VHH binders against Salivary glue protein Sgs-5 (Sgs5). Designs and how they scored, part 23

Target 1, 145 residues: Salivary glue protein Sgs-5 (Sgs5), of Drosophila melanogaster (Fruit fly) (p07701)
Amino acid sequence: GQAVQETKIEEKPVSEPEIESEIKNSTSVPSKCNIYYRNYQWALQDCVCRCFQNECLMQIESDQRKKEGRSPFVPVTEELCRSFICKKCSVGFPVVAEFPIPAPCGCNRKPGSIATERFYSLCHLLKFSAENSKPFLTYSYCWPF
Below, E stands for the ipSAE of ESMFold2; O stands for the ipSAE of OpenDDE; V2 stands for 0.75 times the mean of E and O plus 0.25 times the DockQ between their complexes.

## First folded at step 20 (VHH; framework vhh_vobarilizumab_d1)

Design n4 (from z5 with I28T; at its last look DockQ between E and O 0.42; V2 from the best seeds 0.00; counts 0 for: pae O 2.7 > 2)
Fold by ESMFold2, look of step 20:
Structure n4 (fold): chain B 145 residues (1-145), chain A 120 residues (1-120)
Amino acid sequence: as target 1 above (145 residues)
Amino acid sequence: EVQLVESGGGLVQPGGSLRLSCAASGSTFSINAMAWYRQAPGKGRELVAGITSGGRTSYADSVKGRFTISRDNAKNTLYLQMNSLRPEDTAVYYCAAEYTNPEGWYFDYWGQGTLVTVSS
């Protein structure tokens, strides 16, 4: 595994035949929230289903979207959200996302680790996350220069 | 449905500057990221610069320090300030956006682009 830069998540060199995911103990999310607290919140992000790890993390991103002048999240139930998962995704700007891994005991709120995974577009990330009930903490673009 | 319209290309001498614009218009869309691509004659399109809705930017090595990407979120307009232009920057420049409408996520190129020619 390759070490992740503390201040910024960028695409890192990974050979195609090597592992696509890596485990780390730190995140690029600058937050007072407990990133290991599982209290899933379901909402629509621009009419597409999104699952959040907890309300604290959802609120931080909601505040950032307001500052950027983007549409607010629309809170919904998990059942309703699943009807808003994209059926097909086009290849777009690739992204990398950070996912919380629970502590081995499975205890809620206990510190665990962080996995990263790459996706061919934000659509692919949102689809994967919602279908599997696996909220991501953050994502960034892996610009394909 | 979203339309992207590029402008600002032209003929310029080496060492000169140009500012490209790309105006996005349409209904019911949200733009997550935008980018400039270029295509020289006989070559494939290449990514020049990208910018996120949060304002983070990235550049191809060949243009770092010379080109600056920016966006005006209120006008849904993307800019590319090109300084210290070189003959190898000659290309048709295309605007691209990752946007959402109620039907799904898209990443498309629009129009014919805007031609930049750098020569004496």
Scores: ipSAE 0.527, ipTM 0.764, lowest interface PAE 1.5, mean pLDDT 81
Fold by OpenDDE, look of step 20:
Structure n4 (fold): chain B 145 residues (1-145), chain A 120 residues (1-120)
Amino acid sequence: as target 1 above (145 residues)
Amino acid sequence: EVQLVESGGGLVQPGGSLRLSCAASGSTFSINAMAWYRQAPGKGRELVAGITSGGRTSYADSVKGRFTISRDNAKNTLYLQMNSLRPEDTAVYYCAAEYTNPEGWYFDYWGQGTLVTVSS
């Protein structure tokens, strides 16, 4: 009786390539605001509706825009803002945005996490954010792409 | 209607410099970002450099340290300073801009392109 030696093929664990998400340019959200404080504010950004996580974040960015010679945000009601949601978006310059995710407990102001999402354009981001009442903290263009 | 018109392309020797210009006209709408793209023969269009309305710049790795994107808002003109040009930089260069209109629509506009040839 010839013993058939079952050669146990050791399956070498395919080391999943660590996708080093080189999230290089994390635009540091100013440390002065609690990014997990949910008190949604609505304003117009160049005649386009934008929702903010809270007034502190809105104000900081608005002030930054002023310093850059850009129009500040125009605070409006949610109802009015939604009438200025982007109607049509082209496939433009891709952007990556950071969204605050609530803590698992759902408690306001408690540290949660940050989700990063890619959009086809700034228009798509703004539209998504406003339509879903999901404010983003910051965005950057996905350059180079 | 927004028009983008590129200029400054031409023939240049390796190691030479060239400055591209893109004149934007036809709109007073908010510009969100502008960029230079290029398309080499037989290749796809690729981003070369971009600039946001806030002045943040980004460059393709292949041109980093050699190319500089800048914008003159008073002249509504985008520039690309190209230094230390290489044969592989030969391409049609396109200007692009993202605009927001008062109705909340975003549009991309493209120029017709300008040819840059780097050859000895």
Scores: ipSAE 0.065, ipTM 0.505, lowest interface PAE 2.7, mean pLDDT 85
ESMFold2 (binder alone), look of step 20: mean pLDDT 79; pTM 0.798

## First folded at step 21 (VHH; framework vhh_vobarilizumab_d1)

Design o1 (from y1 with Y109L; at its last look DockQ between E and O 0.28; V2 from the best seeds 0.00; counts 0 for: pae E 2.1 > 2)
Fold by ESMFold2, look of step 22:
Structure o1 (fold): chain B 145 residues (1-145), chain A 120 residues (1-120)
Amino acid sequence: as target 1 above (145 residues)
Amino acid sequence: EVQLVESGGGLVQPGGSLRLSCAASGSIFSINAMAWYRQAPGKGRELVAGITSGGRTSYADSVKGRFTISRDNAKNTLYLQMNSLRPEDTAVYYCAAEYTTPSGWYFDLWGQGTLVTVSS
């Protein structure tokens, strides 16, 4: 056979979001859930720690992964989850994620706003989210065409 | 370790078609996204099309309507159907994947590429 070669990638700071951020009043997440209800759930997504805003949102994404035939989330404690945060991420396909921002009063469940943040890869997003206990609602690949 | 192997390139006349394939093999837990890149002689590498695990696709404007990206999740294989080929499509085509293994998250596993030449 023929030899396989890889492209070398410059290292990037882990857990660092890109400088572009946006605040908006709506989310692209289909809503049967209160996206401002903070009741954090910790699970493993493909052997990597993931923090969810609440159980309702985790279940929605779990159901979608089941339909796609992907590995199920493995519920774990926060303590165990943190040992599964990636130590190093390479630059990959960039993603943009939506984060819930609490209402100014900080009241749980009260509608606030949505921030969008861009990351160098899904790995960077998951690492940032878990390290900072800052669950994202959804993400999309932001192809650079 | 994961290996990507591109195939399906060749010489074709303008207006012709080719189908490229990229087979992924090795200890893959999941593939989150895959893409085709190309590099024309004397040019930088550019993204041509991408596809997510859920099947959402995106295309560069220069190929939209002419190229179709698809993937077969059971075979871990990425395809690029290229129709209405133009001389400007001449390039070495590479595939890339963002994937997980038991040891972590990885990106940019390239093969040797597959050459597409469009000339009359």
Scores: ipSAE 0.422, ipTM 0.719, lowest interface PAE 2.1, mean pLDDT 82
Fold by OpenDDE, look of step 21:
Structure o1 (fold): chain B 145 residues (1-145), chain A 120 residues (1-120)
Amino acid sequence: as target 1 above (145 residues)
Amino acid sequence: EVQLVESGGGLVQPGGSLRLSCAASGSIFSINAMAWYRQAPGKGRELVAGITSGGRTSYADSVKGRFTISRDNAKNTLYLQMNSLRPEDTAVYYCAAEYTTPSGWYFDLWGQGTLVTVSS
């Protein structure tokens, strides 16, 4: 009786290539700040209220404005800032903004996701952001239409 | 009151060049972005070119390589250099600006427009 050695073909588990979804963090946000660190800051941008995710992001953008010959942000209290929220916005240049979404755990500083939303104008974006205490990371004009 | 005044339009032959200007005046605290629009007869208004406060530019595909948008911040003036003009470029050209005022409001403002006619 010839013992047929059943060669157990060890099916090497085909390691599914981890599609590293390169979340192309295409956020033009400087890598120096944690975009998921929620420590809301309030400042005036050219006399309009703006809410920031944190001080680091506010400062970086403020410095960039200076380099561009623009006025820096003026830090203020939330209460004072809200008094400078635009009451009315005209139809303007459409913009797309990126918003940091918290991690599923709700934990601060942990990586979440980025949501993109379109607005009728920068004014509308700033108003929405300030009224709802939802800071955006960056925005771009929707050019060309 | 903030005003935009366009100038530089006129009649030009195909292949010719024009330079449009838009002067912004009034109680302007800052200008965030400016753009040129145009409206041809019987058509809707379309974006021609835009420029941000940081100097980034964008162009409609129809004018890319032929038109150049620029601004002089010191003069609050927007320019549109138009080269290699075509009959299809015939339109009223409008200037638009997104700006802030001491009142803390953002506005988009349109001028009266300047007519550009490209004809043989």
Scores: ipSAE 0.575, ipTM 0.821, lowest interface PAE 1.0, mean pLDDT 89
ESMFold2, look of step 21: ipSAE 0.292; ipTM 0.641
ESMFold2 (binder alone), look of step 21: mean pLDDT 80; pTM 0.805
ESMFold2 (binder alone), look of step 22: mean pLDDT 80; pTM 0.801
OpenDDE, look of step 22: ipSAE 0.258; ipTM 0.648

Design o2 (from y1 with T101S; at its last look DockQ between E and O 0.30; V2 from the best seeds 0.00; counts 0 for: pae O 2.9 > 2, unsure alone 64.2 < 65)
Fold by OpenDDE, look of step 21:
Structure o2 (fold): chain B 145 residues (1-145), chain A 120 residues (1-120)
Amino acid sequence: as target 1 above (145 residues)
Amino acid sequence: EVQLVESGGGLVQPGGSLRLSCAASGSIFSINAMAWYRQAPGKGRELVAGITSGGRTSYADSVKGRFTISRDNAKNTLYLQMNSLRPEDTAVYYCAAEYTSPSGWYFDYWGQGTLVTVSS
């Protein structure tokens, strides 16, 4: 009786490619704040209404403005802020802004996603954000357009 | 109100250099960003270079590595250093400022422009 040596084919575990989710660390948002914490704050940016995701983000950006020699944000009520929404925007420099998108569960503070949107100008961005109560995290000028 | 006055344009040979200046007057502290635009004959106005109030700069691909935008806040002056000029750089160059008014309106202020001609 010839002993059929069952060659146990050692299935080499297919190392699942570590999908290095390049979490493109959006380096632009301060790591100290939870960008998905929704506690909307309202303030004036150079006499224009701005909505913030939360106090932490507002404060960090306000402090940065001070360092740059710019006026800090002036915290106000939502009602008062909305009275300072731009009525009309001129043709300006195009900007791209990042918006925090809530997690699928709708849960506060849980990680969601980031949406990027283009606007005709900073004025248009600020107007859109304030009118719709949709705070943006950061913006950049998109040059050239 | 912000007033912008460009200077420094002229005739230059290919490969030459030119420095444009834009003197800003008025409520310049409320400027969010400044930029240089240009308009060549028969073409639309295009953005050349920009600088934010925080000093971040950006350039069109066509001028990257050749042009440098800078601002002297003490002199309230915007500059465009143009090196290695090409015939394709021939245009009227405009200084622009994005400005937030106390009324909550955003305005772009423009200078009258300065002509740069690159020709042999």
Scores: ipSAE 0.147, ipTM 0.573, lowest interface PAE 2.9, mean pLDDT 85
Fold by ESMFold2, look of step 21:
Structure o2 (fold): chain B 145 residues (1-145), chain A 120 residues (1-120)
Amino acid sequence: as target 1 above (145 residues)
Amino acid sequence: EVQLVESGGGLVQPGGSLRLSCAASGSIFSINAMAWYRQAPGKGRELVAGITSGGRTSYADSVKGRFTISRDNAKNTLYLQMNSLRPEDTAVYYCAAEYTSPSGWYFDYWGQGTLVTVSS
C-alpha cells in the first residue's frame, strides 16, 4: 500500500507559522500592476479561498494559470470565501511570499515597501493570507536541499 | 484517493542512463509541486530535485548537470532523466507531490519507490 509521509509539522497559537519577517525596497512581481493599490478581490483557487491585492494582480495570475491548463479563479464574496479556508495544514514543500506594506501615510496606490515571510507549505500561506486579509503578491518554493 | 506510482528503476553500469516516471492518479484538481527524493541503504531520504506547476526546477548540487526533472501536467506525470550515473546514485527513488483535491484539501503523498542500482 501507499504511504503518506509528512515533513516536520509546526503549529503556533496564531495562524502565522513563522515570526521572522524581512522588509525590502522592491519585489520580484512584474511591474505591470500597481502592487500598492488596495482593491481586494476574493476568489476560490481550486476550492480554497484566496485574497488578492487587486484585480490587476489577480488577472495576471489567472492568465498564467490558463497557460498552464489549470482551473480559473472563481470570484466570490469575502463571506463565502472564508468558509473555504483550510482548518489545518500539515508541513509540506516550504514557500516564501512577498506582502505589500502600505506607504507610511497609508495612502492607497502610493509606493510603500515589501515584507517577506516564509511558510511551511502553500496551505499555511493561503490560510494565513485569507484569515488575516493580507494578500500576498507572489510566492516561490524554498526547496530544502 | 490519490496514488503515486514510480517506475523506470533498474541495474545499470556507471556512466549509464535511466529515466524514472511517477504517475499520479485519483481525485486531483491540480498538482502544485512535485519532487524526487532518494534513500540510499542505511541513510535518510534526501531531496534530489523539485519542479513547480509553472516548470521552475531546482536540484541538489550532487546531481546538477546530470539529472533533469520534468513534468507533463496533462498526464499528471513526473519524470527524472538520470545521465552519467555513478555508484553513489544507488538508492530507492521516491516521488512526492503537493496537490489540491475537489474538497479543497492539500496533501503530500509518497509513492512506493523504484530501486536504482549503479554498479559494475
Scores: ipSAE 0.530, ipTM 0.764, lowest interface PAE 1.4, mean pLDDT 82
ESMFold2 (binder alone), look of step 21: mean pLDDT 80; pTM 0.804

Design o3 (from n1 with T101N; at its last look DockQ between E and O 0.31; V2 from the best seeds 0.38)
Fold by OpenDDE, look of step 21:
Structure o3 (fold): chain B 145 residues (1-145), chain A 120 residues (1-120)
Amino acid sequence: as target 1 above (145 residues)
Amino acid sequence: EVQLVESGGGLVQPGGSLRLSCAASGSVFSINAMAWYRQAPGKGRELVAGITSGGRTSYADSVKGRFTISRDNAKNTLYLQMNSLRPEDTAVYYCAAEYTNPSGWYFDYWGQGTLVTVSS
């Protein structure tokens, strides 16, 4: 009886390609604030209404503006802020903005996702954000179109 | 209101350099960003370079490494240093500013433009 040597083909474990999720360097929202904490704040940015995700994010950006020689945000009530929403926007420089998306559970402060949206101008972004009570975390100009 | 006045355009040979200036006057503190655009004959206006109020810069791929946008806030002047100029860079160059007026309207303000011709 010839012993058929079962050559145990050692299945080399196919090393799953490490999907290096290129974590695209999300514009470093300062690590000090919870971007998923929804406590909407309203302020004027150069006499234009802006909605913020929370006070922490508003303050950090306001301080950054000061350092840049820009006017700080002026905190106001939602009602007053909405009266300062841009009625019309002219042609401007296109921008891309990041929006915090809540966790699937809808729970506050829990990590969700970030959506990226393009707008025709900063004015259009601010208008959209304020009208819909959808704060954005950051924006960048699109160069070129 | 903001007024923009471009200068520095002219005729230059290929490989040459030119520096454009844009003098801003009026409510310059309300400017969010500034940029250079260009329009070649028979083509649409295209963005060349931009600079934010915080000094962040960006460039079209066609000019990257050759052009430099800068701002002198003390002089309220925007600059475009253009090096290694090519015939394809021939265009009218426009200075633009994005700003907020007291009514809460955002505007792009444009200068009259300055002609840059790159030719042998």
Scores: ipSAE 0.269, ipTM 0.678, lowest interface PAE 1.9, mean pLDDT 86
Fold by ESMFold2, look of step 21:
Structure o3 (fold): chain B 145 residues (1-145), chain A 120 residues (1-120)
Amino acid sequence: as target 1 above (145 residues)
Amino acid sequence: EVQLVESGGGLVQPGGSLRLSCAASGSVFSINAMAWYRQAPGKGRELVAGITSGGRTSYADSVKGRFTISRDNAKNTLYLQMNSLRPEDTAVYYCAAEYTNPSGWYFDYWGQGTLVTVSS
């Protein structure tokens, strides 16, 4: 017999992961952009607020969504975007995301490190990222086999 | 909202094949990910396979090499090709989807399921 892992997740706070963060020297995402350049872009991803690290990264993901036949991001101001943050998230397919961490000096554009964090669903990731102005570089599903 | 309807189950002998379908209907901007689950008699529901909108797939160890998950993004339909079926694959098979529509972000579980029976 097995228990569905997702049932336990519904009872946890939605604003912070309980899974330990991992720090590493490089991202798993292939990118031509400077992932440490902080020039935040705010947009709606299917009517849900999304914060991007910079325009270069937003454009790359927009191009990938076009190849997949998905809608483009709708650029908006930060103020408007924040009114589109999901209030509550249902437990879903869990995800892991990579976040850029600034260099120790805090200098913009300088290489830093990458943190990975796990979330109970993509909704939880999007909510956390937008609420904290903490863009992620990529995410993948942690299929709970 | 969105309806999930599984079909394609039936009775098959060991070593046989079946193809399952899951149709998603309703107002959908996009389906970000879909998965097949199954529930054998007396057991809990278990994840069998998952697929992302970009086409990346993942499988439970018990079905790797025998089952193939796929999706048709234009029709919002999920498929599971099951080959080399074994008696332990006997279960009700369900699909699940993570999707968006004009009102927000949703994760929707389970249609009514489709029964697969593998016996000789």
Scores: ipSAE 0.530, ipTM 0.766, lowest interface PAE 1.4, mean pLDDT 82
ESMFold2 (binder alone), look of step 21: mean pLDDT 80; pTM 0.807

Design o4 (from z1 with T100S; at its last fold request DockQ between E and O 0.57; V2 from the best seeds 0.00; counts 0 for: unsure alone 64.2 < 65)
Fold by ESMFold2, look of step 21:
Structure o4 (fold): chain B 145 residues (1-145), chain A 120 residues (1-120)
Amino acid sequence: as target 1 above (145 residues)
Amino acid sequence: EVQLVESGGGLVQPGGSLRLSCAASGSIFSINAMAWYRQAPGKGRELVAGITSGGRTSYADSVKGRFTISRDNAKNTLYLQMNSLRPEDTAVYYCAAEYSNPSGWYFDYWGQGTLVTVSS
């Protein structure tokens, strides 16, 4: 099977009025973390490289995995992590993921926008995210009924 | 190398029940998600139900309330309890899994299927 980049990123309309006095998020996950804070954490998720937006988000997901009895994340360096990126992915159960898009200024921690992207499998999502240093906030299976 | 083996199919009358099993074996570190698909004679394969490692389930509208998907994470086994069976449930049922192995790769794989026939 071929590894392919068959995804699209959805952006919020550029022409919408900007309001700076209130912070608005469009992510599907409620979070106490600042989803726009870039402090990348690299770890192995079930022996496969995963990049997290920051330590706060990694901890939230770590706590959920403990509740579910799943293997803990193994913190690693970016260099080591990249050797655990899948080289090829087969089409599998599709997933949808939310990505934080930085504010136009590129300032860390400043609110930006959310992009939603679909992938042919978790493998495709993890590969795309790790190869491009583009952490996702959340994903879910979009079962193709 | 991983193998998915479905079992539990057979002949039943409408209104009957069957329990399907799918055993996953081989070099598996973890299974992130599993699903049941079915393929009726002369038709394409369709998703019946899915379940994540965390236990979240989803069902096709045609089986909701009649079928229950479950998994035993310790045994790497997927189940489908099928109640109130109807002739339109007649199909070959396939197990599918998304798993990781100790070498750090995610894979998606299909079983060979088990036949369910519902007829009177």
Scores: ipSAE 0.545, ipTM 0.769, lowest interface PAE 1.5, mean pLDDT 82
Fold by OpenDDE, fold request of step 23:
Structure o4 (fold): chain B 145 residues (1-145), chain A 120 residues (1-120)
Amino acid sequence: as target 1 above (145 residues)
Amino acid sequence: EVQLVESGGGLVQPGGSLRLSCAASGSIFSINAMAWYRQAPGKGRELVAGITSGGRTSYADSVKGRFTISRDNAKNTLYLQMNSLRPEDTAVYYCAAEYSNPSGWYFDYWGQGTLVTVSS
């Protein structure tokens, strides 16, 4: 009786190719601003409320927008800004945003961490950020989508 | 109402070139991102190329090096230069845009598409 050795072909789990989403280098927030300095500023971005971590970051991005031929931010009061929070968002182009997380001590200006979150659209990001007074540092579109 | 109108599609031989245009009109305050999609017969819609308001571009691997996406913000127009066209590029090409209106609403919109046929 020839023992047919059933060679158990160990199906090597096809490691799902980690889609290295080359999150291409998020435009490093210019080193000129302290990203952990919490002095919330409010402005309109294309008629939509946006909150910023601080004035320095707001200004830097506003200047960048100008260079790109885009409208600068319009500084407003928090109260006024909140009236311009997006009322409706469609499912648009998904984005990933970076949020500054405070230091463990909760101390202002001290280095914390960065959290990355995905949103269904820029509208959703802006709405979330403004409603919760959680400024983001930068965002990128999720390509492909 | 916002409208996206694609143009520039047509019949082209393999190896040929086409330039697609997408004109955005209507109650647009700003356009944040734009993209070209395509849908081949019997296939799903796929991203061809995207461009941010800042000019960052992304391409599907299948078109990388052959297609170039660009935009004219002043004209609210998106372009797709397609070179070295292949039969597999045959599809209806759609323009998509994320935009805001003066009311502070963000929307996405799709054009009706333009047919590109690559055939001998």
Scores: ipSAE 0.403, ipTM 0.742, lowest interface PAE 1.5, mean pLDDT 88
ESMFold2 (binder alone), look of step 21: mean pLDDT 79; pTM 0.796
OpenDDE, look of step 21: ipSAE 0.369; ipTM 0.736
ESMFold2, fold request of step 23: ipSAE 0.482, 0.472, 0.475; ipTM 0.748, 0.749, 0.743
ESMFold2 (binder alone), fold request of step 23: mean pLDDT 79, 78, 79; pTM 0.798, 0.791, 0.794
OpenDDE, fold request of step 23: ipSAE 0.303, 0.261; ipTM 0.682, 0.657

## First folded at step 22 (VHH; framework vhh_vobarilizumab_d1)

Design aa1 (from o4 with Y109L; at its last look DockQ between E and O 0.56; V2 from the best seeds 0.00; counts 0 for: unsure alone 58.3 < 65)
Fold by ESMFold2, look of step 22:
Structure aa1 (fold): chain B 145 residues (1-145), chain A 120 residues (1-120)
Amino acid sequence: as target 1 above (145 residues)
Amino acid sequence: EVQLVESGGGLVQPGGSLRLSCAASGSIFSINAMAWYRQAPGKGRELVAGITSGGRTSYADSVKGRFTISRDNAKNTLYLQMNSLRPEDTAVYYCAAEYSNPSGWYFDLWGQGTLVTVSS
């Protein structure tokens, strides 16, 4: 509830196409969430463990999945979530993900940088992210044309 | 016990159109993405188009503007509308899917293929 919440000047219209991106999509993350705020949320994505950077980012993706007619995320504890990490993944359609890198000071909420990493499938990305408690901000398929 | 079944291939004259279908069935929890591949005689298998469960599409440059990929999530069915067909589109077309089963595993699955022949 402080002064920054009352400005409302930075509210952007909801726009589904603004997430449409190529390999470099670090600027496509919605601006209303602080992507450097570490408040990890654990949930099941189609019975597979998923770690989110924070509640704001989880809610945005949850809303998008509803629009797509996909199953909702099921919030769980970290301990329960880890029981739902794939033990092995087959090579599938490759994905590229963006990860928030903390500020050098290690301070929560402070701006840091974005790292991009490619994975052999969504399964590999989810496994890596959950095993290492390293949430990704976004991913897209990098179709191997 | 998951199966992909392609249909809709055939013989078509240059400039013609065909619509391919691929139905996915079996013990599927979700399908993340689906794609069409093709393999021409003497060539390697190449990706033609891909589509996510959310409907985002991508195409090989050689087919962009002529082919349209789509899917019906409720029926787990993938489509490829092929217009302005050329002799170089002659190939066996395969559908592929990345799906999960109830245990949370993700798998690649390929159909048996359907032949498209474009010739006078």
Scores: ipSAE 0.486, ipTM 0.749, lowest interface PAE 1.7, mean pLDDT 81
Fold by OpenDDE, look of step 22:
Structure aa1 (fold): chain B 145 residues (1-145), chain A 120 residues (1-120)
Amino acid sequence: as target 1 above (145 residues)
Amino acid sequence: EVQLVESGGGLVQPGGSLRLSCAASGSIFSINAMAWYRQAPGKGRELVAGITSGGRTSYADSVKGRFTISRDNAKNTLYLQMNSLRPEDTAVYYCAAEYSNPSGWYFDLWGQGTLVTVSS
């Protein structure tokens, strides 16, 4: 009786290429603020409701707008802000936004992660952010389209 | 009524330079981003260059190093400096802007275009 040596073909596990999402942590978010501190602030950006993660981030961006010759943010109550949420958005320039995600413990101020989401326009981003009380940290236009 | 008006187009020889301008007018609260597009005969509209309100710029590979986009926020004016022009740059150039108005809506606004012809 010839012993048929079953050559166990060791299927080398195809290592799924770790898509190193080089989340280039180019969080252009100024290092002066804790991006994971949740103290939501509401303001008008050019008469459109804007939700911010906290006062520090709101102020930094507001000051940057001033330097650029743009209107600063107008702090308002959440209730008033929501009345200025855009009802409709036109076709615009697509944007990518970064959202702070809380730490797994749910603890405030503790480091979490950053999620990146694409929107059809800045209007859509602002609408989404305000409607869902999900502040974004920064956004960039998706150029080239 | 909010309008974009392009200017500066014309006939230029290969290797020449041209500067386009786009002036935004009307009841504009703010302009968030502006861009130049172009459409060559028989081709689709393509992005040439874009600029954010903060001055971040992006260029199509075909124009990189030759074209420069800039804006004057105080004047609501966009510029495109075009150097080392080539026949393939021949197109109608369009200005586009994303803007807000007092109603809290964001819009894309387009100009009527300006013709750039690069020919010997």
Scores: ipSAE 0.289, ipTM 0.667, lowest interface PAE 1.8, mean pLDDT 86
ESMFold2 (binder alone), look of step 22: mean pLDDT 77; pTM 0.779

